# VH-VL binders against q9vpl3: the designs that were tried, part 47

Target 1, 224 residues: q9vpl3
Amino acid sequence: RGKINIQRPKAPHYERARVVAVTQPKYPELPKAKSCFKTRAERTQQQQENPYNEIIAREVRNWLDHSRLVAFFHLSSITADDIFRVRVQLHKQNLHLKSYGSKIIEQAVKNTRYEAIVPLFHSNHCIVFSPDPEKTAALLRIVRRVPQMVLLGGIVEETMLSRNQLVAYAQMPGLHAVQAQLVQTLSQAPGHLIQQLQAHQNSFVQVLDVHAKNQMNEETPKST

## First folded at step 1 (VH-VL)

Design f13 (framework fv_anetumab)
Fold by ESMFold2-Fast, scan of step 1:
Structure f13 (fold): chain C 224 residues (1-224), chain A 120 residues (1-120), chain B 111 residues (1-111)
Amino acid sequence: as target 1 above (224 residues)
Amino acid sequence: QVELVQSGAEVKKPGESLKISCKGSGYSFTSYWIGWVRQAPGKGLEWMGIIYPGDSDTRYSPSFQGQVTISADKSISTAYLQWSSLKASDTAMYYCARPDYIEGSYFDYWGQGTLVTVSS
Amino acid sequence: DIALTQPASVSGSPGQSITISCTGTSSDVGGYNYVSWYQQHPGKAPKLMIYDVSNRPSGVSNRFSGSKSGNTASLTISGLQAEDEADYYCSSYTSSSTLYVFGGGTKLTVL
């Protein structure tokens, strides 16, 4: 009888993502609509609150919680075929392209440290999620060939980065990325200084983790 | 992508039984309701009933409760509208239509219609 | 047998604007923001033009707009074109003994 409980997306899995991609098109099984056929009082209350928006907002929050790389893009007019091809290329790199309405994004990030991203979504937009921050360079290489997608900024290892900082991170992912952010912080208004210093503490630990992961990945070329 | 395909036109005599179909494709059939809407010749649209194929939850308009049976076969993504004994007043165009998922407040996709003519 | 009240016919000339009304009660049009409008050409299935009072689906011309005041919803078509000639039906979600109620329909003639 389908899914009784609301299911949220879990951390992305490479093997499961590949199986899903191979079986496309895939039609998601949705829970039975809860707002349908309610009493007059319940329908009137629902005009003030849309429960479907909260379900999707929870999905967005789950993606944010389980992604170490989140990139925000402005999306200009693009054909369905072209965006599908971009999705396929991104998916091969464990990069997941998602599009959500501005109201849903606002609900997802309300009362979180990411509330500041809401203004980025006032026009057509899309978001790329990944559990792997070392894929930032791969992301930028792929989207460089898609002029309809304009990078606005992102979140890497829980640190909010401007477009320029994200580009710099892709070029110098080690300790130099943290140093670049510190330089940027020193050149900004005092209000931004505290936030970026707090973000740098988290980024340092994550840069060490990325570096360890990159060392492990260097073993791959030895396996034919 | 989303498509509702209905069975062909039917010509029947009063008292005969009939079952017409509506096949959904391009979406999760068991996740959406399917509604039936009637249009008598030269008349407006009239809602008959709705079914959720995932659990067979069925709601009827009071005008059609006991007059027709709505059912669905989720293994072939097909909804049905059935009469045990047709009347001349059942002559009409019958549409299946999918209400929106969120509120169920409007019909976003429609089948092409099945013309049912009941005459001697 | 319950239907929302629409004028039987309206007419306009190319480039003109026309408005079609849809009147119900506080238990349907007046009680909820769930009014939809459908366009039906002869021999064709209805096509959704407006949903939730004023929203347009993708692919519907911005010449079509919807509004509501009290128990009356309105469909306005600006810059009339020959292809707009069709029957138009309003519909509302309802709290009465039925879940959906349709209007009687309006024949639009473009002269």
Scores: ipSAE 0.011, ipTM 0.420, lowest interface PAE 9.3, mean pLDDT 75

Design f14 (framework fv_anetumab)
Fold by ESMFold2-Fast, scan of step 1:
Structure f14 (fold): chain C 224 residues (1-224), chain A 121 residues (1-121), chain B 111 residues (1-111)
Amino acid sequence: as target 1 above (224 residues)
Amino acid sequence: QVELVQSGAEVKKPGESLKISCKGSGYSFTSYWIGWVRQAPGKGLEWMGIIYPGDSDTRYSPSFQGQVTISADKSISTAYLQWSSLKASDTAMYYCATSEFGDYLWYFDLWGQGTLVTVSS
Amino acid sequence: DIALTQPASVSGSPGQSITISCTGTSSDVGGYNYVSWYQQHPGKAPKLMIYDVSNRPSGVSNRFSGSKSGNTASLTISGLQAEDEADYYCSSYTSSSTLYVFGGGTKLTVL
């Protein structure tokens, strides 16, 4: 089995080309975007190219500006076949799974209303865009079956929402008036959203730090 | 149907102005770069420039900077290539292209059919 | 900017394999993995055959393969067929002022 990304060292380069050919969409209308996780070499090379980074940053900014639904995910190791199946399911619901390097995202959102999301992308990540906020429920239904994708938060109707707020919004699909009321209620607490997003990432980092310290304590010499 | 449809062939005299078009359909026109590529008779492909229709950010090849103007109209999903004063050396086939099925600028998987521009006295 | 260097012509018989080279510098082909190949039949728009050095778009025959070594990218066509007769252009991202550059083109003749 070949892989689009380099999760396993023994996967040969030629197998990647084979996997790409197998996973390419049959219908030309489907976007042929690469895996949510790009190889480290590809990501590094893209980040070193300032003109390319600026051009792709423009693309990211346009997706943010023209999408009424944007969802941010942490992405754990996932096979090319699995992410392709997820992308196909999402595309059927007009949901577009994209992956960009952290420097490109920073460049795209710097000095914009979206700048608060930059800390979310220090680790492996992907973003789902849609012009249709009613598809939030479909998005969460699909992602519920993908444990490698962890919802961090999102933007609905230009309002930044935490994970819990986005889940609450999703529970009222197809009820425009009720959904509008919910968004208005959630948006009435502007200061706590950014803090919640930062706290979530900080808590995850703290958990990793505590785990690392506990692992180091496992190395203590035998006392007896 | 996803496609780029270009305007019809043009026959002009040196010194005349011209504006040719490239209409995108079946995809998010403002979300992808559109490039212009020139091919003189019996010659190879030449990169002219690109435009991002979402904000009209335009980049030109140095060989074409100041020779042509690239623009786009988001409301009708149409990109344009314009000359203020044509020269006989502008005789060529002009293609518009985009990477509609990819996230990358460095290749074009969707091409217009081309617009032949002939400039002669 | 100077175009990438391709041989003006290449020829082969049906069933053979041929290779077309595309040579640049460290600021384009050698420096980046953003090489694409286009096929153009007379009177038609170019068709993308290979992108990112070695990847094939959907609908492109597996007889077409791409590779790169140093400053030279290569397009290989195996099991050569009459319909492969066309002009082939390589292209690459460039860190110089153009952002993108094409090769001079190679005419493939199937005899």
Scores: ipSAE 0.000, ipTM 0.417, lowest interface PAE 16.1, mean pLDDT 75
Fold by OpenDDE, second read of step 2:
Structure f14 (fold): chain C 224 residues (1-224), chain A 121 residues (1-121), chain B 111 residues (1-111)
Amino acid sequence: as target 1 above (224 residues)
Amino acid sequence: QVELVQSGAEVKKPGESLKISCKGSGYSFTSYWIGWVRQAPGKGLEWMGIIYPGDSDTRYSPSFQGQVTISADKSISTAYLQWSSLKASDTAMYYCATSEFGDYLWYFDLWGQGTLVTVSS
Amino acid sequence: DIALTQPASVSGSPGQSITISCTGTSSDVGGYNYVSWYQQHPGKAPKLMIYDVSNRPSGVSNRFSGSKSGNTASLTISGLQAEDEADYYCSSYTSSSTLYVFGGGTKLTVL
């Protein structure tokens, strides 16, 4: 029975962690009196910022800004060799697998539109970038073969998508197919309307014709 | 095709100024760091510095700080290395390098062909 | 001074395995697993062979492998071939004012 380390509880399952993160009440941070003086802690934190982290953070930002598809994955006990294999496969599809530290990600997305992704990076993770959102299906196909890669969510065309939404997106017909369908549907609509209108007109005409004929028959004196 | 193309060989005299170029193509030039590497004849590789063309953030090796200027023109996807006053000791092959696919932050998998700079009296 | 130390030269016969070491002399060197290896043939630009200690870029032969123990990174070339004769440089990110440092290079001769 593995000793439950009560002092360092195993990070909850990602799904649970996500729920907890979302359900945690955001208490309005009391307006920290902008003390004009950077606290020693802030100064020390600034001094400890490894120039390297800044460079990497910038890179992350660039990837985010230039990617139309971004997918976030949890990595569960994946070997370097496995990662390499996946990387190669992804690369062939113009999908770029990157791994960054959580701190770097935080730094990279701080005060940006991407800040919402920070909670996704509490554990071993990787990110897949692509300039082509049409590669979503290819991405999912590849990663399905890698059980160690768990899809957490992603960004497609600047929209944050849940895991389920990404899967759904990948199953959607291409834009052109949808457009074609739309055009087809729209093209059929007038025809149906016209048919309906014509049907009503025809019915009306028939009724009038019957009425006219009836009137004519009534005016024909019964020759006795 | 992703490539870095450097300017041609230069022959200069001591005291002259020089600016060599590295043009990137086939990738987002502004999105990746470009590094300059010196290699003196028969010697090893030396990092000179790196530049991020997107915002021109430039970092120099201490050995080259103040000795050279690294710059970039993002409009033409070109990075530059320049000397205000060349020395004989500046005689070397100079390489620019970047990451072809952005797969490597601290590794350079794409290299220019090199620019030979000869400074002789 | 942050330095990576490599042997000046190594040699091996075809089919053999050779290892090139790269040792950081500073605590700032090797603290990160950002070691890369470059191959350079005479008159050619360097080619990235290994990154992040042990990862191979696409197109690099599986004969090339990288490892690290402590402050020493190693490049191993298995099944040595004549074409492997080149200079090899290790490189590392440093936390110091010097972002990148190269080793002194190792000349590999295939006998």
Scores: ipSAE 0.008, ipTM 0.486, lowest interface PAE 10.4, mean pLDDT 81

Design f15 (framework fv_anetumab)
Fold by ESMFold2-Fast, scan of step 1:
Structure f15 (fold): chain C 224 residues (1-224), chain A 121 residues (1-121), chain B 111 residues (1-111)
Amino acid sequence: as target 1 above (224 residues)
Amino acid sequence: QVELVQSGAEVKKPGESLKISCKGSGYSFTSYWIGWVRQAPGKGLEWMGIIYPGDSDTRYSPSFQGQVTISADKSISTAYLQWSSLKASDTAMYYCARVYESSGYDLFDYWGQGTLVTVSS
Amino acid sequence: DIALTQPASVSGSPGQSITISCTGTSSDVGGYNYVSWYQQHPGKAPKLMIYDVSNRPSGVSNRFSGSKSGNTASLTISGLQAEDEADYYCSSYTSSSTLYVFGGGTKLTVL
């Protein structure tokens, strides 16, 4: 494809470095001096509840602001090795898999245009970010082989899409203009879309609960 | 049976354009990446880039970014490697290969026979 | 031009065992279990011999085996036969500057 402009030192470069760090062997850490911990705790406890969450929330905010594709998934139990393999496959496509706690997500999007996504994160979740919305087809192709990840919906070009709308977007040819028009056409009611995404997640949770009660596959009876 | 068939040898002059092909058969062409690998005379293998024919998504090696264009036509199960302006240093054997993605790995499992490109003044 | 380090040549006699090393960094061989080995006879395309460090494709002799320790992967060929005389290339996935990196190649001579 055309020229890739790597001149922009934004969130994608920061997360690229993180992917490299995650893929490298870890070594035992040397013990650290503990004399400053009491001083830190005394300063922090006066008005800050969790400095770590604030730092990570800023990272989440940066990803949301600089990604033209954001996809939300329900995440079932998965091994560290399996999720690592998925992360590596996604990275090849400039897709960045992230997992954050619900409180961190809420803190990151509070009083922003993204606040509506908070209900999606009340259960186990993960998020995939990309600066390139044309990677939606690649994303769905990769996660198709990961039954632990169930697509809930996403944001493409700042437009919230349901699962079905995102799947439709992924099936379009690689023409940016055509895909952008499709996104505008598919998105009819942002308020109702959030409700649809939340309803889908609640329906999925209900289906999982039924399955957890040792029921057979929920195949519809064959009529003929 | 999976098979990748490449176009025939080419002899070109510096500055000329060239497009070579790799036709896949015996498998779902749109479901696998196709990679291009270069081998200069007496040298080793060097990865150039990959393409996913289903959506024409491409990734290039930094050494070949902007120097070549990889494309695919899924209607005829054919991938292409193209130069707008050849250099003498482009003289090499060019292989296409299918990229197999399984649990935890990527590998070049089937290779084309190669296309020899000679660029001389 | 980033390449994994392989010895330029290795030699053995029929029936002997030889090992070819492939050394990289923690961002390729050391960081992933995505190491492949390819055999190339003169004038022919490469053939996959080993993938994912130690797995053999169907049709590859069990005389070929692979292993990895730290940043070095190894291809071992036991019971050398004249037909094993070829160039051998290792390859690894990389997160550094390209998705895949190849070794410089090793010429195996069966004396």
Scores: ipSAE 0.006, ipTM 0.451, lowest interface PAE 11.4, mean pLDDT 76

Design f16 (framework fv_anetumab)
Fold by ESMFold2-Fast, scan of step 1:
Structure f16 (fold): chain C 224 residues (1-224), chain A 121 residues (1-121), chain B 111 residues (1-111)
Amino acid sequence: as target 1 above (224 residues)
Amino acid sequence: QVELVQSGAEVKKPGESLKISCKGSGYSFTSYWIGWVRQAPGKGLEWMGIIYPGDSDTRYSPSFQGQVTISADKSISTAYLQWSSLKASDTAMYYCARRESDYFGSAFDIWGQGTLVTVSS
Amino acid sequence: DIALTQPASVSGSPGQSITISCTGTSSDVGGYNYVSWYQQHPGKAPKLMIYDVSNRPSGVSNRFSGSKSGNTASLTISGLQAEDEADYYCSSYTSSSTLYVFGGGTKLTVL
C-alpha cells in the first residue's frame, strides 16, 4: 500500500493492537514452546497432503496487499443463510467477507508486516476486505445488525488499529477522514518522542542535580 | 431537538390487548435502532427487544420472544410494542430508547419518558 | 435471566471516590468492548453515562469514568455529590443471547 507517515521510534497503534491481541485471555493463545500444535515433521506432512494451502495463502496475501481497509471479526455460531445475507449487504458496499482457516492465515502472514494478527485467529473468525477505507462506516453499520460478528480491530492504509480506533475512524467524514488521520499521526509522533525523551531526561536530571534544585533549576514543575 | 415521546399510562384487565407507542423527532428515525426495556415495580432494567425502522429488522430477548410484538411505522416515525393478551405479570414501566452503533457503539443514548402499564382485575 | 453481576448497593460520603463493578463472562463483558453505564433517579428514565467501556457522552461530568479488565467492567465516580445518589446499571453485548444484557443494578447512597 502507500507509505505510512508514522515515526520510526514506535507505532503506538500497532503495538497496542498487538498487545491487546496477545494479552486478552478471551482468545487464548498458548506459547510456542508449549503449544506446538504440530511438530515440524507433522507440519511438513500436512503441507504435502494439502499443497493447495499455498495457493490459498497467496490469495490471502493478495487481499491484504490490495485492500486499504481490512477488518477482523470474532464469529460466533451463525447459520449459512444468515452469513450469506450479510455477505450480500457487504458486497453492495464493495466490502468482501472472507473466511480462512487459522493455519492458512498463519502461512499467509508469517514473516510479513501482518504477522501480529495471527493471535486474533485462534478462535472462530472472519475478515472483511475493501479497497476503499471510506467504507469503514458502512461496514460497522451493517455489522451492528449481526451480533454474532464482533469487531476485534483492523488495518487502514497499512496502519493497525484497535477496535476503538477503527470505530473512531469510521466517524470521520469523507476526504477529511484520511487527512485527519494523517494529521493525528503527525501530532502523536512528536508528542510521543518528546514524552520518551523527557522520561529519560527526568531520570538524568535527578542523578545530576544534587545541590542546585532547592534554590535554582526548574522552580515550578508544570504538568497540569 | 432529539426526543422520544411515549404514549400515556394504561390500565388494563388480564386477557386484553394493548399497543403502546414511541415517537421519534429531531433526527432521522430510519437511521437508528429503537429498543424496548421493561422495569417491573421495584426491579431492575430488563431488555425486551430492538427494531431498525429503516428495514423493520427486529430482534427479541429470548424471555420476550413470542410474548410481545415490536413494530415500527417509518412514515410517522413511531415504534410500537404490542401484546395480544395481557397478564398481571406484564405490570411494569416500559421504556423505548434509541441506539446508533456508528455513533455510540451499542449504547442507548436517548430514552423516552416511559409508559406505565398496569394489569389488574 | 442471566444478568451481569453488580453489587446491590454501594455508599460514600461527599467528595469521596467510589467504584461499581459489573462482572460477566467471556461471551459478554469479557468478549466485547461494548459496555455502557446508565444512571436512573427515582421515577425518571435512565440516562447514558458511559458507552464503549470508557467514553462519556456530551453533558456527562468528567467525574464519571469507565474501565474494563477481563470479565469485569467498572464505573468510577470521583468527587461524589448528593445528585449522584441513584441506581446505576451496566449493559453489554452478548453472544449467549440475541443482542445484549443488563446488570442487576446498584443503588448508590451518598451519606
Scores: ipSAE 0.006, ipTM 0.419, lowest interface PAE 14.2, mean pLDDT 74

Design f17 (framework fv_anetumab)
Fold by ESMFold2-Fast, scan of step 1:
Structure f17 (fold): chain C 224 residues (1-224), chain A 123 residues (1-123), chain B 111 residues (1-111)
Amino acid sequence: as target 1 above (224 residues)
Amino acid sequence: QVELVQSGAEVKKPGESLKISCKGSGYSFTSYWIGWVRQAPGKGLEWMGIIYPGDSDTRYSPSFQGQVTISADKSISTAYLQWSSLKASDTAMYYCARQGIEYDSSGFYFDYWGQGTLVTVSS
Amino acid sequence: DIALTQPASVSGSPGQSITISCTGTSSDVGGYNYVSWYQQHPGKAPKLMIYDVSNRPSGVSNRFSGSKSGNTASLTISGLQAEDEADYYCSSYTSSSTLYVFGGGTKLTVL
């Protein structure tokens, strides 16, 4: 006990380097398609993650069940400092920004009325939850200054709304009867709204591509 | 639409070289692994190895490493299994098969199989 | 070499249900949910029947189902039909060899 080296196993002998070299496979980094043949570490992680995925899926279902406002966003690359700043501003308004993997979202909404939202999460995304639908206006004011977050749509009082419908809802503070009627009118066509939400996402990508090309043209002066 | 078509049966003498082929069609050939599986007469299936045609990365079963060479020509969507010197014990049916590609699957299975190439080695 | 243990043969009558077992170790069947099952008729190539323990590819009858408990995976065929008479092979990912190991195969005889 008084000699630290006595409490530890002896260092491996000369043969250690040879054994390690033989027993440690050297695999190159695999392209995404090759990742279907998972490494031992990845398989161990997947098995360990199975119960966690179920627990997190339950958490997502609880957020959906207890939130009267849910907003879906496409998320471009954003720094940790920027997202932290946004999260703090949202939290002050009782708006809770959450990020979950697409697989967990799919598991959470499987066999529920919300199953149709799964296609929205095949790209980088985040979700904002709130028990207070009147905070929609505050949400949009905060996010307007975060170009990396693009509103796709949401759910208000269990009714799916497109981006434009959520914006319209936000613009009517104090007209709660009108807002409630708007929400109720859409209860019969949730699947159709998903197609509109995906169309808006595609349109935004097109706009960004055009803007990027225009910026490159401006950066590279075309004269004489 | 997806098909794997293998070369015809071969009859060879011990010591001869042989190269058999497996042509993929109806999918992105360079994006998925192709495996080779051996079946000796009246026996079960034995995995031999796999190749990723996009970069020619190959993995062999320990029992077959050094015994055979697996290669691919992506320009004609064809994978190959080759012997430098055949033995009588190489007599078997040889199958090629494509890696499973279903979304959210492990990929550790073969979803489409070639019809097989019978190799007979006798003096 | 064969690492997974299957019964050499199993038999049943039309309309019955039969189960084929596939037993390995914690380094293959017991350690991972990556078991597949293949059907092979005489003179034909194998056909994928089940992947990742219990998933069926399109075109495979729902009479075929897969499950796993501990180190043993099982293929169950309900409503047995004459066309089901074939050899059945299990396969698993293995951490004790590079990627794949097959079972020895089970010959299913229908009456």
Scores: ipSAE 0.000, ipTM 0.405, lowest interface PAE 19.0, mean pLDDT 75

